# VHH binders against Uncharacterized protein YOR385W: the designs that were tried, part 7

Target 1, 290 residues: Uncharacterized protein YOR385W, of Saccharomyces cerevisiae (q08909)
Amino acid sequence: MRGFSGQPLSDDDNYRIEKTQRNTIPERLHFSRERNMPIASIFGTRGYFVFSSEQSYDKFKQTNFNISTLDADGVGVPLFHIVQSYNVIGKITRSSPDFYIYKYVLQGVQDPPLYSDCKVICQDKVFRLCKILYCEIYAHQGFFETKYDFFYPSKTQPVKKYQIIKQSNMRDLYSTLDGMRFRWHVKFYSDHFRLMFLDEDRLNYSNSNQKERQKPDQGKSKAPDFVIGHYTRTFSDILPRSTSKCSNLIIGEHSKPDSLGITTVPDLTQEFACQGALIHYLLHIERERK

## First folded at step 20 (VHH)

Design x7 (from u1 with S31E)
Fold by OpenDDE, look of step 21:
Structure x7 (fold): chain B 290 residues (1-290), chain A 120 residues (1-120)
Amino acid sequence: as target 1 above (290 residues)
Amino acid sequence: QVQLVESGGALVQPGGSLRLSCAASGRTFSEYAMRWYRQAPGKEREWVAYISRSGDTTVYEDSVKGRFTISRDDARNTVYLQMNSLKPEDTAVYYCAAHEYGFLDDYEYWGQGTQVTVSS
């Protein structure tokens, strides 16, 4: 098991994820580790690829995109492929997605298919790699906000869905997952998004601040943000290369430390990764319009 | 590369019916999700109908819902658009599109279109 010495991204304070076991924080957010997830573009292909680890991305590059050998963990295989729909123009109804997120799924050959609509990419004697439509994203533009509906058609009924809301005058994105509220926060002139959990105390604070915008900043120490993830853009995509790392997702995770491949990514991490992928795409679109 | 050929476009009166066909070349028709688009003069191309690879899922644009029906015949490598209760507003060039995805790729193939004119 040749340990891909990917240098752990140094705990730069800028990318810190809070690890807490506080009882006021949902157990699902009691992270034991962080997952670094590169987002890359491949020349000649559409959209972006999300990898489960830096090591996975590196391996993918080394193999020149040839997945001839599959390992049990799926290192070297993208986790997601996000693409924009061709039907973005003329969308009158909410009936067509704006984005597709495909998932790569590695299974044993003898295992029953996890998904009904699985396109087999490659298969050896032990493993089968499939690509599936994992998530559909529907964008709804309103006057004051844009809503992004995430649908997971491949998941067992009931179909899992959640929404991201972006206000027109803000770059921040708000999401609710399983009753938990999250905020992707970005500073002005930055492409660094911080994913924050909004606990009850913070929710109350945010609601109060909308009301109290009139009262002078009485020194109430703003509770520190509970940061659980990051999106950071990289500048490596300036030159057309065969493969280019465009950004990184850093997501807190409760999983085994040596989980680097696509087979062991928790659902919550996958959901955040889907959101991150969307953020990446939206930023790209914004840049192209300028 | 799959080639798509639309047919069935015609001049019809309001309230009339028309059935469009799109024939795909090749043997992998079942791997494609199929869509119909239309483009009216001076307007942008708009999505009309979708049918999944399995055929189990169909989706329609609101203006055509209840009037149009998309279907597919994999044995004939053909997707259909049954158009009923046609309106002048339905006048457009109708395009068939096939959508597939591979390991690193996703592709959409288009036909040349067929003209549908609804006029009294």
Scores: ipSAE 0.573, ipTM 0.809, lowest interface PAE 0.6, mean pLDDT 85
Fold by OpenDDE, fold request of step 24:
Structure x7 (fold): chain B 290 residues (1-290), chain A 120 residues (1-120)
Amino acid sequence: as target 1 above (290 residues)
Amino acid sequence: QVQLVESGGALVQPGGSLRLSCAASGRTFSEYAMRWYRQAPGKEREWVAYISRSGDTTVYEDSVKGRFTISRDDARNTVYLQMNSLKPEDTAVYYCAAHEYGFLDDYEYWGQGTQVTVSS
């Protein structure tokens, strides 16, 4: 039982995240560390909870849902709560949205509210914890592809929106964030998704491979994939507990090493976490249908 | 269980105006984020307008921006959709939805809908 000793998952090639300072790579993708984000289920509740770190998840378990003691970074509090819409379950009318993602927000009591639509969960003399509707996901099934529209109603105008595209014949998911193209790639017999940045050279290759399946010959050495994150179920709890870890998101980011709480998660990491949460839910749905 | 009841749907001419209402049962209306949806014949249900719990944030679908206004009256447990400059494309069943959530839980409530028809 090789205990999750404190060794960074980065030491395993299966979970490697590229750390580069290359000029051809956007600066936002020059990562200094990896954030390990557990996705968990809680008995008696719906959906899944995304935590900002393993330490945060562990603290949550230890406190048995008691969040009376808030720290400045929000360690021990989930970052996200993703749920499926009730209407989707009732098979009557495929109503949008299909999924909701709630965000937990920690602020000083004296700070102006970051979000106007804030459900206060708990408050002490220093901090206030709120839950907000952070993201709505609308699924559109087409003949050749399924599209997932991410809508962030709580964000300042203009409302941030992006789309994930899944082709019908593939398990891979494609997205564009801030002009950058990304791919969640999974092998046919695996549930391990690798998040990849698609640079111009690779975009050309992916487009050409759709066309060039005809010309086998020229040995153009496939540039190695620029991997920036992972979704994995390898470290999931086997036995059902009151709180069970179901999967992990491992995302590269530029942040301080001691950034463990919900207040320290960069925006880009949060977006990838939302995508990862969706992936987790979709996999769950697929398993339940079998 | 919270019940939502929509009203105000009617037949109107293009360029006309309607005001829809959605009344919620119970005492916890102020805890709900509210949204209007619509479903046209042969189309999927789509969101139209959003209003936050506090009422300070409103968001609209692009096709209704500048024409529709969502508002809420917590004292009356009611959310409204003012629809101006109506177009035939606005013809649909309009639904009200309420979202409530706690620390580890969430709730979603839907009305039965009200018919809006825009025709010459």
Scores: ipSAE 0.552, ipTM 0.805, lowest interface PAE 0.6, mean pLDDT 86
Fold by OpenDDE, fold request of step 24:
Structure x7 (fold): chain B 290 residues (1-290), chain A 120 residues (1-120)
Amino acid sequence: as target 1 above (290 residues)
Amino acid sequence: QVQLVESGGALVQPGGSLRLSCAASGRTFSEYAMRWYRQAPGKEREWVAYISRSGDTTVYEDSVKGRFTISRDDARNTVYLQMNSLKPEDTAVYYCAAHEYGFLDDYEYWGQGTQVTVSS
């Protein structure tokens, strides 16, 4: 049982995340660490739970869902809960979100609520744990592409929204966050997704490849893909348990290395985690249909 | 099981006003975040407005901002959509949705919808 010994997955080329300080790369993508985020299923529940760290996931398992003692950083509590809408079953009409993502929020008892739509899950003398509806995802199937609209109702006006696009003939997913373009790339026979930042040079290349079959000039060294994250199922639990790890999201992040709890996850990481959660769910749906 | 019943849909002239109501059955209305959706003929259902459980937060689709107001009366287990300055483009079946969730679970409830027609 090769215990996930604390060795950074970064030592494996398959899970490499680029760490750069190049000026051509947005500062937000100058990562200092990698966050390993387990995605798990819980027996008797719907959907999947995204954890902020392996340590958080492990603690959650140890507590058997009894969150009696809250950690200041929220270690041991899921970050997200993604579920498929009940209305998706028998989708006659695209009239509702296809997915909901709930967020768990830990605050001090005396702190003003960060979110107005906060359902208190548990509270002790110091901390309050809430669950909120964080994101709605609407899927639109077109002839050439499927679009996934992410809507964040809990955010202040203007409401944050973005779209993921999947072409019908490809498994890759494209998104734009804060003006930055990203690609979740996957090989046809793989479930390992690589999250890549698409710089201007690469964008031009992708657009040009649609027009001119120009013979890849053998000489222009394809700038290596700027990989910023991974989705993988390689570390999934084989045997179903009350709580089973289904996959991992590994995301580059600019944060303190000891930031393990839900209170420490940057917004950009959260967005990638939401996307990763969707990817996980889509793969699940695909498997169930086969 | 919570039942939602929409009412108030009508035919109105452009520029007119209408108030929709959605009444929820049960005793746990305060636990629900409420939303209004609409579906125009031949179009997909779209989100219109959101109100938090506490009622302190409201969010609107861009096309209805400044014209529509969502509110709730927990004592009456009812959510409202005040629609002002109605346009033909607002013609749709309007649906009420309730969202409840616990630590590890979630619930979604939908009404049957009410028809709003804006026509001269």
Scores: ipSAE 0.568, ipTM 0.814, lowest interface PAE 0.6, mean pLDDT 86
Fold by ESMFold2, fold request of step 24:
Structure x7 (fold): chain B 290 residues (1-290), chain A 120 residues (1-120)
Amino acid sequence: as target 1 above (290 residues)
Amino acid sequence: QVQLVESGGALVQPGGSLRLSCAASGRTFSEYAMRWYRQAPGKEREWVAYISRSGDTTVYEDSVKGRFTISRDDARNTVYLQMNSLKPEDTAVYYCAAHEYGFLDDYEYWGQGTQVTVSS
């Protein structure tokens, strides 16, 4: 390991997504690139911020938390701000809290409002930056599992919702989104999650309705996994108490390589980023309970 | 800085109706999206209804959709929850909450709750 060239190991090199055109994988998951989405903390604030690119995070730091210039792509503005609810009334002690995810939205000042109600953060003659309460996550802890219900009240009807299930004593999370099944898988000793598409495995039924394996000898009764993203913890030197990058989300998507700002992040990427932001926060909560 | 006070909770028969009120003091409701939550005995709290700061967008939890209506009267600094066709499973303490947020911050404001009991 020592003596490695001037290119130190990067978590990006260890956590790549699969790209395919196989018809067994839904076309929505036929990705053209990876989007690296830093998650950062900002001194003096609650929660964490998700950025649409490293370049957006770097520009945000250069403005020292002030956005006085807006561009068409929204580079230098966070995409999401996730916080935990600090009201514990009605929550079981040591159970998971609820969470809120705010989204930053950039529009031309002349364009019709994309959201009927938002908090204006800043505006110039060309662009308007707003913040909305985009996603609400409600935790329901049971004896054998914790369910996280994701609600998107700002989207059109019917309201988009789905849930993530974490079984007790297991770290993996499972969700069904738009009829597709997904798993955030983490090895026992790691804080790095792989986001995998789980193909719908509908076994052929006999007259006795027994399930039968359909694929070759690869695991029991499951279609092959397909990795579409990663959550990786970022290790860095101790930073000044102003802004600290904590982790990266790497999500496959179909977009242009220079799509760096918040205005062109695909909807699926945004939904997986909300899931990744929850994972990040849950890991933080677990560490603080040590 | 802002204080929320719920009122209107009562004992009511199944199939009955109630209107809950949530009044603010100190600042106007026109600055807040508002929500109702409830906590049934022995259970965790759950979200019930949402109304945007303009009042044009409302969202409901599935079990109350069609029976409950959230509304706001910004002139009176009050948000309402009209509850119709009440069922015993609607028995809970009901809380209103407001979210205030800016560029990098957020705040939650909660009331102390009002008891709704639905029984024969």
Scores: ipSAE 0.542, ipTM 0.751, lowest interface PAE 1.3, mean pLDDT 77

Design x7 (from u1 with S31E)
Fold by ESMFold2, fold request of step 24:
Structure x7 (fold): chain B 290 residues (1-290), chain A 120 residues (1-120)
Amino acid sequence: as target 1 above (290 residues)
Amino acid sequence: QVQLVESGGALVQPGGSLRLSCAASGRTFSEYAMRWYRQAPGKEREWVAYISRSGDTTVYEDSVKGRFTISRDDARNTVYLQMNSLKPEDTAVYYCAAHEYGFLDDYEYWGQGTQVTVSS
């Protein structure tokens, strides 16, 4: 990936999210809106930061981490920070993650700490902003595929796990999450990934090769792809030693349009954002090796 | 965090053997991958050997393969470096290190080192 684009993306420049109430689609995927989550680099730091909204990113650019007043909804601070582990031996032995994802959480200063091992980033007289370990990603690279195991540690619940699979000769990524199957699809020479839900009815229809081969238009029309998210790059001019937006994640969710801060991001959106953050980092790593 | 104390460094003859120990205290020892490093006079610190958290995997720098063996005893919170067929080039201060995966960056905890000198 040596190119950039000041032009709109190709035939995928519409960033629409499927909004449906069909009974064949899990209720958790009955979205009301799209959330745009910028991914940015911050000069002098490792890794990448995911923001809960454009408005949150724009506010953060004015303050960086020099925040004197914290918003009650957490507008103006990052949601996630993804970093790559440099422990090559630990990665090979699977004794350490390949990537860490940290989450920023907002708490009242009068409330007891919810997380005993969090790092306090800043506080004002009302709120404290903490950074916690949220997700660990373990990569297992084989000859035909790479598997990425996502682990969400919790002290109060069983560790949640799911997997993303990338075939060695393909750019698409496939995931299973909560029994649902998804595909991050990308066209040749594009960095625009579309996150699609793989409906079991659609899969059964596709596995009926006789119907597809004989009469593609006979009977009912095929349902459109169920697109629930997008990853796109932003190639803004980079000022030296500055914070720069690198990309956007656009994820479908059920929320109000004014849910702009970190406190109002649904859990499922956060999990897809972790997948998108990994995609961003993998593209960065690929570019560094060229 | 973890505290590390190396011991066992000595003056030995070329071809001799020596066993270094690294006692760990603090948080759960079994959660750390462990390494040995060495630093010769006027040289930068270099990696020597690695042992995984489980102990199932060991990796060695090329110049010590077949001569040095790293091992761990989680019951005693101790990592060992068995050094055989010692050469003058092995003269260095040897450090053990514990690697902890942090929420901003990875951390390494170091001992104070133990001197190994190989001369006749």
Scores: ipSAE 0.000, ipTM 0.106, lowest interface PAE 19.0, mean pLDDT 76
Fold by ESMFold2, look of step 23:
Structure x7 (fold): chain B 290 residues (1-290), chain A 120 residues (1-120)
Amino acid sequence: as target 1 above (290 residues)
Amino acid sequence: QVQLVESGGALVQPGGSLRLSCAASGRTFSEYAMRWYRQAPGKEREWVAYISRSGDTTVYEDSVKGRFTISRDDARNTVYLQMNSLKPEDTAVYYCAAHEYGFLDDYEYWGQGTQVTVSS
């Protein structure tokens, strides 16, 4: 389930996404390619790091965590850093924790800051690298479901907010983002999540409630899956270095094939990457409890 | 290395108001985004409000939006939570927190909390 560095996922249909120009699909989902975003752990740090490409991950490893030379596109710099909140009260439970996602932002030093609220990590005479608290994820565990509320407090106003819902007896996650509905679907015995766009026709047919399937047919067959991304766990038997790749996120986007660094990742890709980073961490927590 | 101390918690009637304070030492608050959390008896800690490092962005949990206001005074190294129209469901220990981060690291700092009780 590992991808090969330096090449697209063209040799495995299981990691394909829907690339369409159909007007029944929102224009923002008219993707041109897949972006492979490795998720890695780094020795001596908390949490996990999401890279914008395999090439960016490889360059990060090659520089031995040295950030002294910035690339114009930000190749070799992580895109996101997700961490789990500490349990300060000492409550020991199976409850879902809160999470924080930091983002790395690269700009020319002469450009106006994109974020009023950033910490400068490093700067040379050409580029400035900042880190911001990009997204906060707050869990609310109810009897039938857990809601994950996503807040983006470090952007300029207005603040964006949405949620992901996981039902207590299922591994699938559902989200609504900008009025569009999505499902991260995983089969039994698998850690391969498929991100699917759900339109009204898909929702009417794919409803898990059997009562919904008893109502009159709308005169349409089941809509095909609109797969727009994947999360797949990578297992490596080798941890000889200070950095280990743990998983891959494959997200559809509209971008050039040579868009490898953090400065060229589309906003929608970033939002799906935050969802995928949460999935990765939830799987880690689940496995540590066993 | 940051020390946070909350104050201002009290017993109050429903519909009343309180202002909580969070004073910091060790480093100035101008370098941190700040958060308020609360924990009701027998429940997990939950997020309440956020204020960005610059103060330009504030975010609130839905149940307190319109009733609570977070603010900061960097000259006094203090963050406030103004709580109006208090309800019994707001009864909790309130904590302030700061998050520090560098290139590859992240740290959380928490205060010891201040008790707010809104009598039914």
Scores: ipSAE 0.458, ipTM 0.701, lowest interface PAE 1.6, mean pLDDT 77
Fold by OpenDDE, look of step 20:
Structure x7 (fold): chain B 290 residues (1-290), chain A 120 residues (1-120)
Amino acid sequence: as target 1 above (290 residues)
Amino acid sequence: QVQLVESGGALVQPGGSLRLSCAASGRTFSEYAMRWYRQAPGKEREWVAYISRSGDTTVYEDSVKGRFTISRDDARNTVYLQMNSLKPEDTAVYYCAAHEYGFLDDYEYWGQGTQVTVSS
């Protein structure tokens, strides 16, 4: 499978999200901007790191992470660290997690901790940086599909969870967040995933397509896909450096344009980023098996 | 590297109770999130219970909710699993796991397990 030479995310319309004010689309999806979130590997470490912006990633590389250079927004430190569990056993039921996602949290030293299990990584007179276990992912292999359960142990009791489903015969992933349905769509020979919101009309179509793969009903103008994000692999770093960008997530969100650090990432964006991180890891695993 | 030693496994009757203990070596027990797993014969190892580093968060697998309680004593470097209303389906080797993470790394440590058998 010829690795798609990660062309730099050109301002190509193909990597843009749809901005809409349509009343048929939930208001929370009326995004004001796009967040570009690099996913990188670090030499000598496991897993992958998700950054809150390109600027944050660049700063991380330049500074070799020095907390003294951190601002209040947390530019220069990863948002997430995703790792595969050491015990990767074929799992039928809720067994051990297959993946862990850690979150980096930057707070003022005088601020109350946001999370009870905040492991302090570093601290100065102004800021405290913590790492927390943010999410556990459990994979369940079925005959026709694989289910990925996301658990957030640090947020609320009961533990918030959602599920991603991957059909065995398709590369697409389906997720449900807060009653909204989404699809990560990918072409068979591509590693570029488009994140799409599925409205009620499309849900009916996807269910019908399982049955009606027979007659291409020519006539009903498929409502344009509402694209709200992208995952794309990048091969930009030719030489293995200490830190290498592997992919980019582009996610629509409601935030200020200058929100570049980890302190300003909306919850919904974080959830999509967790999904993107999983997608990235799954692609990695698939490649290693070949 | 932390060593974990499970104890308390026994043969009990259905409806009985058992308390498992997992003792950790070293002085950094408070840095670990702790989990209990179990593995029944011919089955995959499954997650049972989780307790956070602070002890403020506990999570249980659905089949053990309301019956099992995970707790920790940092002064004794020990995590416990109180098992009530035991069922034959709870028969398994129970394992303790410690989870640690640093800035750019993470670690998981396991015990050797303790046998729990629920039988009439």
Scores: ipSAE 0.602, ipTM 0.799, lowest interface PAE 0.7, mean pLDDT 85
Fold by ESMFold2, fold request of step 24:
Structure x7 (fold): chain B 290 residues (1-290), chain A 120 residues (1-120)
Amino acid sequence: as target 1 above (290 residues)
Amino acid sequence: QVQLVESGGALVQPGGSLRLSCAASGRTFSEYAMRWYRQAPGKEREWVAYISRSGDTTVYEDSVKGRFTISRDDARNTVYLQMNSLKPEDTAVYYCAAHEYGFLDDYEYWGQGTQVTVSS
C-alpha cells in the first residue's frame, strides 16, 4: 500500500455499482450483476483486447489463439480488439478512422457466414470463430473539445451510433447513447473512471436523507448520480513476448452469473465496453506523449 | 441497385469440373462480400461459399471443402465458383448474392440462378 499520495482514500467505495433505488432510472439500467472485463495486450499484436470475463481471459492465456476446441459460450477468446489507425494523412483529412474496433463472433459451422465482412480466426467441427469490423471511431479535435464519433462500419451508408465528448483541459468523458446521458468521471491524479448515468429527472433530495450535502463548505447539494460501471488500471509484470492484463472494465448488467463467454454479453454492456476500450487507449496515448 | 447475373451452369459427368461466374452491374463491386448458394430439387436453399470484400477470407460449407474454390476479380466485377470433382448431390440451381452493410441488417442482393446438373 502507498499512503500519502494524492489518491483519494475512498477509491474502493467508488467501485460500487449502485443498485436500482429510483423509479426514474431507465429499465435498461436495472442490473442484477457486475461483469468484469479485462483489457489486455497480446504479444505480437497491436492495440488492446477486451475479454468478457476474468475466466475468459485466464483461459485465453493458456491458448493464445491456438485453439483446438471452441466453447459453446465463447469462453477463452476476446470480445473486442481496438486498434489505432497508423494512417496519419487519412486521419487528418477525415478519410479514415482514428480507431477501429473489431468484434469476435462465434457461429455454428453449418450456418451461413456472417453478412458482415469477416475473418475466420479458427474453427472446430461445431463452431467457427470470426473477427468482424464492429465500429469505426472518428476524432474531431476542436479548440475547446474533442468529439469521438462512433460509427457502424459501412462503405456506402455510414450510420453514427453515438458520440463521446472530451473537453480539452479535462479528463472526464461524456456520451449520449439511446437518449441516455452518461459521464466517465475521473478524479485528479487517478486512473479510475466511474461510468455514471446523468439523470436530469433527479430525485428531490429534500425528501431523502441519502446523498444530501454533508459539509457546508461544499457547493450546493446535488442529487446523486447513478454509477453503472468502472474503469480501473491494473499493474502486472511486463515481460517481452507475453500477454499482460492492463486494466479492468466493470459494468453492471442483467445477466446470469454463469454468463462468462462472448455469446451472452448484453448489447448495452458491449457498447460500454467499446467506450472503455477507447478510454484505455486514450490513457495509453497520453502516457506516450513524453 | 446491384444486379447480379449467374452463368456457366451446364450438364457434367460425375468427377468433372465447371466454373460458374456471377457478373455484377451498378455500384462498385469491391464494396460487397459475396456468397454462393444452391438449391437442389425438393430442398431448401443452402449456402456454399463466401468471399470477403477484400478477397482475403474464404469460407466453405463442409460438403464442398477441397472441391470448390470461390474467387473474385474486381476489375471485371465478377465472382467465380470453381467446382471440381463434381458429384450427383451437387445438382442444383446456383445463386450468387452480394452483401451490403446497413444500420439494422446487412442488405443482400440475389441473382436469377444457373442450373448445374451432375449425372451419368
Scores: ipSAE 0.012, ipTM 0.512, lowest interface PAE 7.7, mean pLDDT 77

